# Miniprotein binders against q9sl92: the designs that were tried, part 12

Target 1, 330 residues: q9sl92
Amino acid sequence: AMESDASCSLVLCGKSSVETEVAKGLKNKNSLKLPDNTKVSLILESEAKNLVKDDDNSFNLSLFMNSIITHRFGRFLIWSPRLSSTHDVVSHNFSELPVGSVCVTDIQFKGRGRTKNVWESPKGCLMYSFTLEMEDGRVVPLIQYVVSLAVTEAVKDVCDKKGLPYIDVKIKWPNDLYVNGLKVGGILCTSTYRSKKFNVSVGVGLNVDNGQPTTCLNAVLKGMAPESNLLKREEILGAFFHKFEKFFDLFMDQGFKSLEELYYRTWLHSEQRVIVEDKVEDQVVQNVVTIQGLTSSGYLLAVGDDNQMYELHPDGNSFDFFKGLVRRKI
Short names: E, the ipSAE of ESMFold2; O, the ipSAE of OpenDDE; V2, 0.75 times the mean of E and O plus 0.25 times the DockQ between their complexes.

## First folded at step 7 (miniprotein)

Design d7l (at its last look DockQ between E and O 0.82; V2 from the best seeds 0.00; counts 0 for: pae E 1.7 > 1.5)
Fold by ESMFold2, look of step 7:
Order: structure tokens, then C-alpha cells, then sequence
Structure d7l (fold): chain B 330 residues (1-330), chain A 104 residues (1-104)
């Protein structure tokens, strides 16, 4: 009765027999946990026919898994028609899941933003979270930029392969995705340090085929190419892991410098002039600066008209890039 | 424009020649330094292909990206025979870029 009152069903799906055996082991041990005392029912894909009956609107597990050609990421899938948070699933169960496992839901109703904001999603949003490991804590903050770049390139890659004009998805530093001045997605990275490595959990929300609360990629596509096929969440997620695995390998081998040129072509801030407001002895001081790029640590680098360097941090400032104003918080 | 495609083709040919010399001389520090330039060139070709909407240029951009990743792996593994094969494939891509200029 207790499970009937507050239960959550998680469908486990593996790309190959190796991942399928992992799924069976997890189910037999009932080894996955959620916060808030929610009881978890683990279901193998072969057993989940009732949960996947809405094929028109439900995430298509077979379509996604058929698209996966990666060696590490996206090969183990956790899906539920409704979840409070895909991020909680992978972060709270990091050690039980293969690294690179992904959790996807059709509807999320208590998701997390960077500043404790709640990200809720209707059906049609691509809502997922996945895991990775890193050893060098100094470059862990840069992973959010690698992820955002992989998302934007995945969308463009799907459009390229379908013979469509690309959807110009732009990055609003540090973790937001925009099209035509409207937010279409966001990235959240969290990490813990354990056993001499960083366990990183990455959450992504992307408005693919939803009408609210803002615009979505398919609405933009209809305006550009009305006779074309629409984008599918499963195709974008498959393309994401293909791009991310390659970008992650490049990032780990050559550093973020190898991705910087592509990143600066994709973000909203190239040569942007902004006014930095600060308080000095209770007076407001304004300095005009030009955004130059990112520091090696991943903060904004800007140059004033006096050739002085400014390093702008997301936790020390409030940003209104559309009005060209940056206010120091303190 | 045709001038942009010709410049990219010339850059790719020159870069392949520099890679070839570095690998033949056993100068692996130089080969790794040049690897960054291959990815930067691939990003520029991809950007131009999307701007022009040219399907052949787009195919060349994706092939170059795949070859650049394969070359990175070959260098990391010390597989010099494979690295040389990839350089020949990159030279063929430069020829295909020049064909696009001649057909404009």
C-alpha cells in the first residue's frame, strides 16, 4: 500500500547484452533510490508495455537506442513517463549506475535550475540527465560549456542530415540556450568528489516539441521549412551523445582551447559591450567593457576602454545581457 | 565565395604537408601542435558549408571532422601507418574542395 501511495516506476534499457545484464542486476537487487521516501519499482524494457503505450507522445526507447553508436555515453537508459527530477535519479544513484547512464522523462514537475529554480516540463520537452567522471577539478566547471556546445551542434547536425537549414541555437553564458531571443533550454551541472575523482551529473532541458512555457525547436522549424519533417527528441538525444562523446574526448585531450572558436561562434556575447555597475563606498560606479571571451577557469573576460582587464563571475554578478548591463552583487 | 573555398583548400593542403613532415621526422610535439589547427580548420569549413547551404561542402566538413578525430586517436596510439593513411584521405578532401571552386 505504501508503494501504491507514493511510487515511481523506472524502465531500464540497455544498448547491448552487457547493459541489459546490468539492468537485470539492478532490478533483482532493487538498488535504486530516490529522495523523499518515494518507493521505486524497477522494470525491464521487455516488461514495460503498459508504460510505453503512448507512442505518439512518449519517448521512443527503441528509436533512441537504435541511434546510439557511442562507446561510453547513452548506452544505459532509465526512463519514466513522469518524474520529479531526472537529475536526482542519476546523482543519487551515481555509484550504482554505469558511468554515462542517462535518465529521460516525458514530464518533469520538480526539476532544478542553477539557482534553486524549479524546471518543470510538459510533454514534448527533451528532459534528461547523465553522468560522467573527471579527475582534474580545475576544469570541471568548463564541462557545462562542452555540454551546451554539444547540444547546439546536435540540433544543427540533425538539421544538416535532414537537408534542412540549421536552427541557430545560441548560448547565453553560462548555461542557457536561446533561439530568436527566447529561451529554449538550459544545462545544470553538479559534482561530488569521491575516491580521487569528480562524479559529475549533467541535467539538460530542451524545448523540442512543446508549445509552452516558451517557444520550441519545431515551432522555429515550421517557420523556416514548413514542408519538412519535424525534429524528434530521440534523434536529438542520439546526436547529442555522438557529439558530446567526441567533444569530451577532444576536451580531455586538447583542453577547452580546441573548442573555443566553435563556442564563440555559438554564444551571444562576441564583442558585446556592457556596462559593469559596482558599488564603491555606497556609490554606483559604471565601467564600459567589451566581452573578449572566457578565462582559462571559465569566467567572462572583458576589457575596459582603458585597457584594464575584468573577470566577471556568475555568482558575483547579475547579468542582463539583452540590456547590456552587469551588476556586481557584492 | 570561390575565394573562401580556395583559401580553405590551400590551408588544408599546407597543413597536411606540415603533418606529413612532422610525422616523417618523428617530431611528435609538432604533430600535436598542428592537431589544434586541423580542428580549427574543420570548424571554419563547417561554418562556411552551413552559410552557403552547399551539400558537398557540408559532406567534406563532416568527413574532415571524422578524419581529425581518427588522426588524434592514431597519434595517441602511436599508430604511424594509420596516421599516414589519414593524411592521404585529408589530401583527397583538399582536392574535392578545389573541384568545388572549378565548378563554380
Amino acid sequence: as target 1 above (330 residues)
Amino acid sequence: SPDQIRELADQLRELVDEFQRAVENGDMDRARELLLEIFRLAWRILDLARELGDPELLRIAYELMDLAFDFMRAIRQGDLDRAQEILQDMRELADRLLELVQES
Scores: ipSAE 0.634, ipTM 0.863, lowest interface PAE 1.7, mean pLDDT 83
Fold by OpenDDE base, look of step 7:
Parts: structure tokens; C-alpha cells; sequence
Structure d7l (fold): chain B 330 residues (1-330), chain A 104 residues (1-104)
């Protein structure tokens, strides 16, 4: 295994004096670690002026930080030009970082996917992970849907504010983002239970400006309005935290029912017919069901042709969530 | 259509009046239900604004969402004075919706 002896540079940015003092403290203690023991170099934003080459493709820290007006999310930023995983940074340093801290990278070369697949994200992708805390373990699985909604609404918000055509980002259950039937993003949530709370790490990947391998938001935008100003990763990330903070507050106060209608308008699965496999007496029986929504546990709710309601569970072996569903009668 | 905007304005006024009554009666469960209805209404206005390409209607939808979030915070904090101010601001948004109908 080539231990990439390449020191990882982490630039620490704070929105206010509070987060800036946290950044100084972390630097002075050299507290941030990576799971692979990669050597980490901690740099304050004020010191990073020589590292941020005016490469038009680098994440603009000032643009993002100036846009942030949130109270809890996105106020402490870690940026790296190249990183194994943003998710590893926030999850392994969860206790050292303010809640709501975000890690962003221009290039992610060992990105975590759901299936342990290494996802390499080229330049032009918005790759970030952030932290949050939850107390009720029953609703922790639903946070991925709140994140999905916040991404879709953030893209719309940026379009609306810029006078751009509407980019209809849709949700493929459970955690994929699609435009015009093509995958443009995905979400990963992981949690650990500590100190009577669930420490949740949320990873998001969104293809903003790289047309490969499928499409990106800016390619879709150019197709609708060739002369339009392009979407910036910083703008989308700022809009995301503004939407997410609001949706998270609503979710914590009212539950997922408050966002459920918006979720069903944004997802791809309204009245979708799917084949589910049941094992009856050692025979595989295929049944067709119609997706109706989500259960309170966050699984697919479906109705059979017998008018019986079913909860659909992903078979952990299928890459295609819709081919490996097991039904439970509810 | 102008008729759809008028219907949304009337619904907003009705919801605000019911909210006022719920707060005055100390019926916080009803207040929470009505808050969800206001969010749903704001999303309906937002969808219509996008469909029509109306930037003023879009602004009203965003303002209504922000007021609904502010109201939720005020209620959680027990700041009933702030909650009443926000309800008045929501009434003013309903009036602005009706003005848009008259200008169309």
C-alpha cells in the first residue's frame, strides 16, 4: 500500500472571532488527525494567502465565508486542495470541531460511498462533509432526506437569486441526486453514539462543473441558457447551509412530516411500480408494488395490488436499491 | 393565475387569524399544526412563483418562509410579543399578494 507520504494541508477558517480562536487552538495543539496517520499541516486562513494560488478552480474561502449568516452550520470551515475524504476529517475529529463544522476539498481521491466504493471526485465537484448532533436515535436515519432536500432547494435558491433558469434536482431514494435522469450527486450519513447524543457526520458530493462521467449542473444550465453565469460551488454550499439550518430546525421541532410533502414533490418515486422479491417456502416470488411514500422509520412505503401496505427494506447486497427490496407486511 | 394568488392570500389570512386565536388561547398544539400549514402554503406560493416566473411572488414566498421560521423560534422561546409582530408581518404579506392580483 503506497503510504502517500504527501502531507495533507488543512486550511482553517472561522466566520467570527469565536471560530477563529478555535482554529488557532487546533493549530497550536496540532489536534486534527486523519485515520490513515497521514501527516497533517494545519494552516490558518490568514496564513494561507500564499497557498491559495489564484487557480480559478480552487474553492474561494472568502466568497463562502462572506455568504454565511447561519447560527450553527458552516461557520467553521476546513479546506484542502486535495484530500482522501472530507468525511474522514470531520468524523475522526468530531470532538475537536465545533458542531456544524464543514470540511471541503477541491479533489477527493478516496471518497466514501455507500458501498465502500472509492469515489474519486475530479475538479468541479462540490465535495464536503459536516457535523451535527441529534438526541433521538429513531429519527437519525431521516437526516439524509433532510440533507437531500436542502441540497435540491439550495440549487434552486441560487438559481432564483441569480435570475437563472430552474434546475430541477430530484432525489433518487435513498441518497442520490439526479438531473434529467442522470446522477449528479450523493449523500452519506454516518453516526456514532457518544455522551448521550448521536454524533452525525454528513458527506455530500455534487457535480457542479465537471461534465464527466454523466453531467453537471453547469452543463444543464448551459443547455437551457448558453449565455448565463455559471453556478459556483461556494454559492451552492452557502445556500445549502442556510436551507439546511432552517430544515433541520423544522425537522427537530415538527418531525419529518413537516418536510414530507416537499420530499415527495422532489423525489423520483411517486406512484412508481417496483418488483419486490419474497421468499415463500424456498421459492422466490416476484410481486409488483406501488411506492406511496416513506414509513416513519424512513423505509419505502408501498401498496400491493391486494391493497396491503408494505415496508420495503434494501437488501444489503444490491447496488440497485430497487432490485434488492424485501417487503414486510405492515 | 390572479385567482390562484387571491386564493393563496385568503388562505394566509385565515391561517394567521387561526394562529392568533390559538396563541391567545394557549393552544400550542394547534399553533404547531397551523405553523405547518403556513409552511405548506409558502411552498405552494413558491411553486406557483416559479411556474409563473414572477420574481415578486417568489420574494413573498421566501419572506413568508422566513417569517414562519421566526415564528417557530419565537414560540419556542416563549416570546409571545415577537410572535404577535410576526403574525402582523404575515398579514402584510397577504395584503401584498392581493396587490399583485390587482396589478395583473
Amino acid sequence: as target 1 above (330 residues)
Amino acid sequence: SPDQIRELADQLRELVDEFQRAVENGDMDRARELLLEIFRLAWRILDLARELGDPELLRIAYELMDLAFDFMRAIRQGDLDRAQEILQDMRELADRLLELVQES
Scores: ipSAE 0.526, ipTM 0.819, lowest interface PAE 1.4, mean pLDDT 87
ESMFold2 (binder alone), look of step 7: mean pLDDT 79; pTM 0.744

Design d7m (at its last look DockQ between E and O 0.80; V2 from the best seeds 0.00; counts 0 for: pae O 2.6 > 1.5)
Fold by OpenDDE base, look of step 7:
Structure d7m (fold): chain B 330 residues (1-330), chain A 104 residues (1-104)
Amino acid sequence: as target 1 above (330 residues)
Amino acid sequence: SPDQIRELADQLRELVDEFQRAVENGDFDRVRELLLEIFRLAWRILDLARELGDPELLRIAYELMDLAFDFLRAIRQGDLDRAQEILQDMRELADRLLELVQES
């Protein structure tokens, strides 16, 4: 059966009159496109009220938009009930969208992961991508760490504000999110250089309410407090943009140094001993190093048993990220 | 412990006094260094709040973080009057921390 060319519906939502007029303009021009030439239907939020079935599992646009008090991020929202990739929407239409625009979907069926693995996101995952601009290309690789921190702090902020038990979301370098040793999320950043700026598209996936295949935040929460109110995707996304805007401002002023301590408190790799493989001539030599932090370039910084500092570079050939590390003496 | 909260309050007051001096002297490099110390302090308060399960201490930690971001914004904008107001708000947070010590 040919999977019918199901037209992709994109609901456009603006926080204020400014973003609402942008939404109207985009709709009237039919300017938003997908890379695969999938037929796109643009719908304004005001028109979508009759189309959004009261499915308790759909992303609540009003709940999210009412929570947003940011100046730059999350003020223009694109929602779809089903989408190939939120990342493809924002990256392909970067010039047509306000900076800081976000695309959210309930179901993502062709999600781009770092690995060629299709991230199928079932219902209950928070899947979103947003745009930002950066001028200094040297720090563009570090933005993924700022995003990771903002997600982890957003989850904590929602728990704290709701009087819920603390959910300790940890960072597995470079871009994975873990709870209790299980992967619950991941981050993807891509950038293009245009008009003297780096156009950065940030994709985030966070498993909020789907217990499969590993775990989700709400499953962890139920394990700690069975009678607790559950986390909502809209609440986490709102809290994320509030944290991210603040962290991004601090990062742009003071660099990653301002967030580095919080990053090391949040990551899984403090004093972690790892085996790195060096090719010395035709022999593979295994060396043990201890992770100390990040370099200014955003690579792992490690110390050898010789007290020499090393930068660890991923060897593109290893399936195990830590087994494929090559050390460079610094 | 009450002693840990008192120490955090004293450190906050000291940092605010150093900020005041740095702003008055136009030492913006020192202001940037002190901002990092405020964030570190806020994170320590936050960690302690979570350990103790104290919602007021948790609130103070978040308010301090918000003030630190507002301070950074004021300094970037050259709004020194707003920066001074924020420093006063930070002093009030130090007083609130000390109040928690007295109630414990």
Scores: ipSAE 0.193, ipTM 0.631, lowest interface PAE 2.6, mean pLDDT 86
Fold by ESMFold2, look of step 7:
Structure d7m (fold): chain B 330 residues (1-330), chain A 104 residues (1-104)
Amino acid sequence: as target 1 above (330 residues)
Amino acid sequence: SPDQIRELADQLRELVDEFQRAVENGDFDRVRELLLEIFRLAWRILDLARELGDPELLRIAYELMDLAFDFLRAIRQGDLDRAQEILQDMRELADRLLELVQES
């Protein structure tokens, strides 16, 4: 019967004085909003003693910010210990936030979803969302592949710098991350077109130190090197922005062609053979195809045993890469 | 493996020489073509360094990656003096790669 009051505290943290002044301005204007009726309280990092725990499992704001060497991405951070959606924070407030701002939470839960499943994060999962702008709508769908690659390279980069064995994180097209046949992460990109540009919001979940619903990076690491120091969410996120900013610059200058060789070394589908089922005039037809890569538009490119080229679309097909089967949707 | 490192080092020196000639001749369409090839080479060197787990090779691979991205930035900004400095640093990295092969 009665709508419950709800409130949300968002801690604002900037890398330098420029971002700190932005944070002060946002707090003074009380200008950030959420899609529900949740009241938002903006708190500067310097004011946040009650929310920034000295806790093993809380995201360490200073550790993250000390790691940031980027010029655009990750320099303005919004944190809360618990949120319904980091993606909603950055997407609904896109015009109020510096482009490249990131929202992080320790626990993300479904905000709603009576009809659909939503991404849920347990404690220990790295959950974040950030923003970017693009002008060419034809290449906006490719950004998810750039993000996926930046995540996998960030994990490798941290392992390299810490002298740890590599965790073999693979990309399952189009937006999933896997290790040892289990999903450890996912990417979500949304965009709106406004003022002749695309405002892109990117959400990422990565199982760094959580045991459920699948495995996590630290569980794999313990199995490989039990006495090694464990991975921290903050260092992976810092490495992510370092890699992403560079990959994004390369992508915007040279196109995805410049990254595709590295991408194909990291994805699960090189030379993968699948059966494509199609229905022609009430007949089921099966064709064996070999995955070759991506088209310029970001769909799967395959070649059949008949040497015909196939373009496979997620919207027009149902994919089960572990069974090797693709079915056309009607 | 030593043959792979030598091949990559020779390719890097050749690409740097091609970059130098393209810049000196004002052939900036060629410079942009060569940029793609440098990144492909950098990915291959990094991949090899990770497979071998050699700390010095890994250090060189990361330095080359940083130089390649710095070169991209310099070219985008029209900073040709900085681009030339980076090409010299890349040439020295190729020499360090060849030194690793001789030490194996």
Scores: ipSAE 0.656, ipTM 0.871, lowest interface PAE 1.4, mean pLDDT 84
ESMFold2 (binder alone), look of step 7: mean pLDDT 85; pTM 0.842

Design d7n (at its last look DockQ between E and O 0.05; V2 from the best seeds 0.00; counts 0 for: pae O 6.4 > 1.5, placed apart)
Fold by ESMFold2, look of step 7:
Structure d7n (fold): chain B 330 residues (1-330), chain A 104 residues (1-104)
Amino acid sequence: as target 1 above (330 residues)
Amino acid sequence: SPDQIRELADQLRELVDEFQRAVENGDMDRARELLLEIFRLAWRILDLARELGSPELLRIAYELMDLAFEFLRAIRQGDLDRAQEILQDMRELADRLLELVQES
């Protein structure tokens, strides 16, 4: 609306009476804060008629909450028509929110006012962040892969349920989602360690029904089945939490190896041959390697034709998988 | 394709027999090891169901996945009697897979 948005309204929704009482407590104590001193107004769903209009393509809170069959994740929802960051909402208020709470927005922007780094997720994008706890720091980095897999499987599950053709969403390591060579989504995980637990916040953006910046799932679906029902953000998010809760339980009990086969069928990199370049004393050194999978720590494992192993880190390399080129950073 | 369904059905029956023995012996370490194979088999059946566009195979795949997660819960709780009930249900799914091959 204005050139800057100095205030923010957060609508609180609970799946059951337990979560509704949590929402009332949060509102009465005004317990939620944002890191940039944005003024926050907490609104119960029952009070929110003015924010959700019949002819507005806003996130449908009832449709989502009716779809939830989980026991932990997605049962407490925070929604706003506009937010700077869904991730900031859940991460900065981790201790105040039930673990598994989700924040959704129709439009996301960063920064306040006329910052040249400000960008927005367009309307139609499924933009959300949620929380979880873990105790074993060795496996915390792997959670992004579990989330990625849950997103791709949720899209397939919705297609199965609705009798739609499958949209082949692929994972580009470490945290991007692609369809037909175009990016349609991304995952962000952050964590803090407190009281012998890792507080993990997960942000996801998925281009469901937006035309920019690349493509979206519904554009692909229209090309395959023009007369079909389109995908709704709410049903994908519901399917995501159903799938993620089960995958998370399996992951925590049996480790990532229980999901590895499905993950490698879904990512872009199976048997991919790439050139790893190093610049050594004014010379380019090239090694041809074949991507094998992930290390136990979640880094990219590749093997050269000389049988030398390569462990490739996101912060130690630059990646151009479409040119088949990886450069080690110095 | 019929050969793939038969192979999956045979693998499921063999896994269920092996799990039955592990559960009967109270060998929960072995049962957990075999659990990974159940999930891998369930994913393969699901992939085949989606590739073929077979509604019955798709139903079997989702039922097997539901049973596998219920089996995980039973093993976590040490509920051997429930685990054995679930294995019987998995054997019935294997029989349904074989019926699909015979109906070719």
Scores: ipSAE 0.626, ipTM 0.861, lowest interface PAE 1.7, mean pLDDT 83
Fold by OpenDDE base, look of step 7:
Structure d7n (fold): chain B 330 residues (1-330), chain A 104 residues (1-104)
Amino acid sequence: as target 1 above (330 residues)
Amino acid sequence: SPDQIRELADQLRELVDEFQRAVENGDMDRARELLLEIFRLAWRILDLARELGSPELLRIAYELMDLAFEFLRAIRQGDLDRAQEILQDMRELADRLLELVQES
């Protein structure tokens, strides 16, 4: 059966005249491509008003675009009602898109995870990817932590502005987001080196309104305040770019040091004891260490019961991230 | 505006006073909470610095962030003397903010 490569519709939105002219140029050239050669249909926001049925579950482009007051991030939006991967859209079209462009979808059916696991994100998830540029390759691995912080602070900012109970989104190192011990999101960063810069594509998934398979932000909110107004994906995404632009600027100027305290308050790993495996003379030795923070390279910093400091490296083989850690003495 | 800078200076002084009380009381949890407020304040100064095109405000914002980190390090090490020195340095940044208001 030829899987009928259903034409993918991409709606192009610009915050200002500059981004709107970029959208027109992309449409006229038909320059956006998907890696699987799926037929792409480019539609301008002005043309899409007749195509977007008032489906209460569709991403509200106007609500998001009206909230954006950023200078660099989220000013050019690509939306699709159904997409294989937002990450593929921004990464494969990186040179054609303004830096800071975002792709959002209501349904992602080939979402990229860390472990190459293909996951389908149902309606109610905030699924987006955006682009940024970095010059120092040494700090590129740390951008995922900045993104994680911006998501957690964006959720708080939306709660505060709406007079809602505080939803405490925590970070599970390195890239997962948790509420009440349940996974609600994750971050994926990829980079390519081109023209003396790192072209970074950042993918985020956050479960806002789908209670399956674990929980979502709105389920947690309903548990705290049953009569409360629910969080909208557009509000969180808007707040995210406002927080992220600030955090990114701080990170580029002062390094990750300036965000490190906020990271340690937001992560799950303060004083956590973990078992690490060492290979000593072909024997596997298990040692217990206590997580203290991050190294300058973005690995876990831990102290042994011997008071020796260790950098913890993933072995790449364990599904349980904490069981697959190898210690290096530093 | 000069009034916005003055407000930020006053907020910084208030936060430093709360830090001082937390350190004196041995309330390290409160001291940690206040660090987040210092970072938020530093980001507000940074935003204002960019809006006004003020290199001096930008410098103050970054110095405040550095001091906040040094403070955290001092607390983690149990170096309360160093923590107190850092609080004094933060007060000096508040004074520098007020000087900018007078020069404007």
Scores: ipSAE 0.021, ipTM 0.325, lowest interface PAE 6.4, mean pLDDT 85
ESMFold2 (binder alone), look of step 7: mean pLDDT 81; pTM 0.802

## First folded at step 8 (miniprotein)

Design d7o (at its last look DockQ between E and O 0.75; V2 from the best seeds 0.62)
Fold by ESMFold2, look of step 8:
Structure d7o (fold): chain B 330 residues (1-330), chain A 104 residues (1-104)
Amino acid sequence: as target 1 above (330 residues)
Amino acid sequence: SPDQIRELADQLRELVDEFQRAVENGDMDRARELLLEIFRLAWRILDLARELGDPELLRIAYELIDLAFDFLRAIRQGDLDRAQEILQDMRELADRLLELVQES
């Protein structure tokens, strides 16, 4: 009887006729849902010209799709100008969507429009989520590092191919991305076990062209090459899927050790010496350790001055790598 | 720097020769180990290319990485003829690396 301002429009776009027919089927059946009972309207890209504008810094669906040459990832796209969570879209509709589908939004917001304060992210961030399947649960936690590496390598590749200065995006363990000591992005992975497989949903946020909250890639680029062309979210995302599909195939075939040397060269923590503070019987104890890498399970491996090996866990410690402190959490 | 490039090129040639022998002998466990080493070497060449900022070296590094991924695909598909073509292409890249040292 009444119209909710919690409605959501999702634009569906396929790379080829196969994906386009999937999009038509989903629209005709109205098959997609969100977890908070938000009303969902499905719109084909061919009929969404009013929602996709060239001059409003909206995500350009055609530019992205024309760049895609992958076989699995990024070939089916879901876009909305505003969403509460790209991750919820792909994770709650995992079985209805082709594996490898991506959801992109221009703005993420928190809360509902009725009787609640609404916070919106700034435009210019690349915010997306996509899906994959895995069978071996022991290596599922490592996928986040493969994704992190693919993001950093995609940025480097776009810069190299466009003749732009090298932007050295660094990985801060476990899931943060940094440039010049400032955070520019992060990765979130979740999984569920169904039908003898792990359904994995990956969310990524990357500050490409936003003026805040910290910095963005284009701000760094302007400082290095003021006359250069700026980076576009669409080309970074296309490069990401190109890199990720290759890295994922390598990871699944050869394990993470096939990517380790590249990963550690982009990593903030190589040979970092830190003071580990523990509270033992209400006493503060400090030990100096040197970070060595990742364990096979994805935790930090360190060695003390006594040559003892230490495994550092995020749930048991707080980490301030810029101060060189690791402190036990309460 | 020229000595580093020569060392990496020599290592690539040896890995390609060793991998060809493994494939000819049907030793697929060894072939998969060697593929891992080829990727590790490719990452080292890429790192050197980025450190030096040499555009030609960077192009060669990217070509080698693309060949390594094409090789992975060929092995997964059981396409041994294609795998052998790619190994020859990798050897030609090693020769190009040596040319860069001599042209300096």
Scores: ipSAE 0.698, ipTM 0.891, lowest interface PAE 1.2, mean pLDDT 82
Fold by OpenDDE base, look of step 8:
Structure d7o (fold): chain B 330 residues (1-330), chain A 104 residues (1-104)
Amino acid sequence: as target 1 above (330 residues)
Amino acid sequence: SPDQIRELADQLRELVDEFQRAVENGDMDRARELLLEIFRLAWRILDLARELGDPELLRIAYELIDLAFDFLRAIRQGDLDRAQEILQDMRELADRLLELVQES
C-alpha cells in the first residue's frame, strides 16, 4: 500500500539563474509553509521531470516558462498538481518569494472566493495566484480591475496569435469574468500592510477547458471554430503576465485613468440602468441610476434621474452586486 | 470603415510627431500625456482591426501598444537612448500604417 503521503508537492521553477537560485534556497531551507500545517514537499523543476507522469492534462512548466518574457511577473513559478489554495501559498509565503511569484495548480479544492464560497476548480480550470507590492493604499482596490483587464486582453492576445476568432471575455464588476452572459472566471485580491508597502496577493480562476459548472473558453471556441486548436492554460497565463506587467506599469505611472477607457469597453455596465435601494426613515425607496463608470476609489459611478452623481456601494448581502447597491451622493 | 482607419492613421502620425517634439524638447510631462493618447489610439486601431478581421492592422496595433509600454519603461529607467530608439520605431510604424491605408 503506497501510503498516500498527504504531503503537498510544490514544484519550484525559475525563469533565469536568479530565480533558480531562489528555488534552491527555498528547498534547502524548507521555508515554504501552508496555513493548515500541511506537510509541504519542495521539488525543483529539474528533479520533477521524473515525477510528472505524462498526464496530458498537467500544467506544462516548460511551455509556460518558455513563454515568459516579463521582467517582474511570473518569473518564479510554484506548481502543484493539487492544492488547497494557490492564494494561501503566495500570501503565507509572501516574504520568502520574489515579488511577482506565481502559484499555479491543476486542481484546487479549497480555493478562496470573495464570498465564503469555496472555489473548487475542476481539471481544466486555470487557477493561479501571484504577488505584487504597492505603496499607495488608496489605489490597492483598483488592482483587481487591472487584473481583470489583463485576463481579458490575454485571452484575446492568445486567440490573435493563434489566428483564432477572439473570445470576447467581459468584466462583470467588481471581479467576475463573463463570456456570452456566463461566468467563466473570477478575481480575488487580498492585501497586508508590511514594511511600508501593501503586499497584495492576487488570485485568478479562469475556466479554460472545464465544461462545468458554466462554460469554458474552449467550449466557446469550439462553437465558433470547431476545428480550431484549443487554448492552453500555459499560453493564457504567459499572455496574462505579459499584459499585466504592462498594464501595472502604466497604472503605477499614470493611474487607473490610463486604463479606464479600455476597462469600460471591456465591462458589461456601460449605460446600465440599475435599481438602487435607499433607506429613508425606515422606508426602502428604490431609485434608478445609470452607471457611468468608476469613481477614483473604485466604486461604481452612476447618475440619477436628478442628474446627481452617486457612488454605489455594495450592501454586502447580495450575491448579485447589482442587487443591494446603496447610493451615496458625491 | 476604411475611412475610419485612415482617420486613425492620420491622427497617429500627428500624435507621434508631437510626441517626438516633446521628447526632443525634454518636455517629459507632455511626452507622457501624448504617450497616453497614442496608447488610447492604438487600442482603437486594435478594436477596429478585430472588427474588420485585418491581421496586418491587428499586428500594427499590437506593435504600437508594445512600443508605448516599452517607451514608458525606458523613461522610468532613465534610458533616454532606448526611449529615442522606441520613438523612431513608433514613427516607422505610424508611416507603415499610413502606407497600408493608402494601398487599401
Scores: ipSAE 0.458, ipTM 0.795, lowest interface PAE 1.5, mean pLDDT 87
ESMFold2 (binder alone), look of step 8: mean pLDDT 81; pTM 0.791

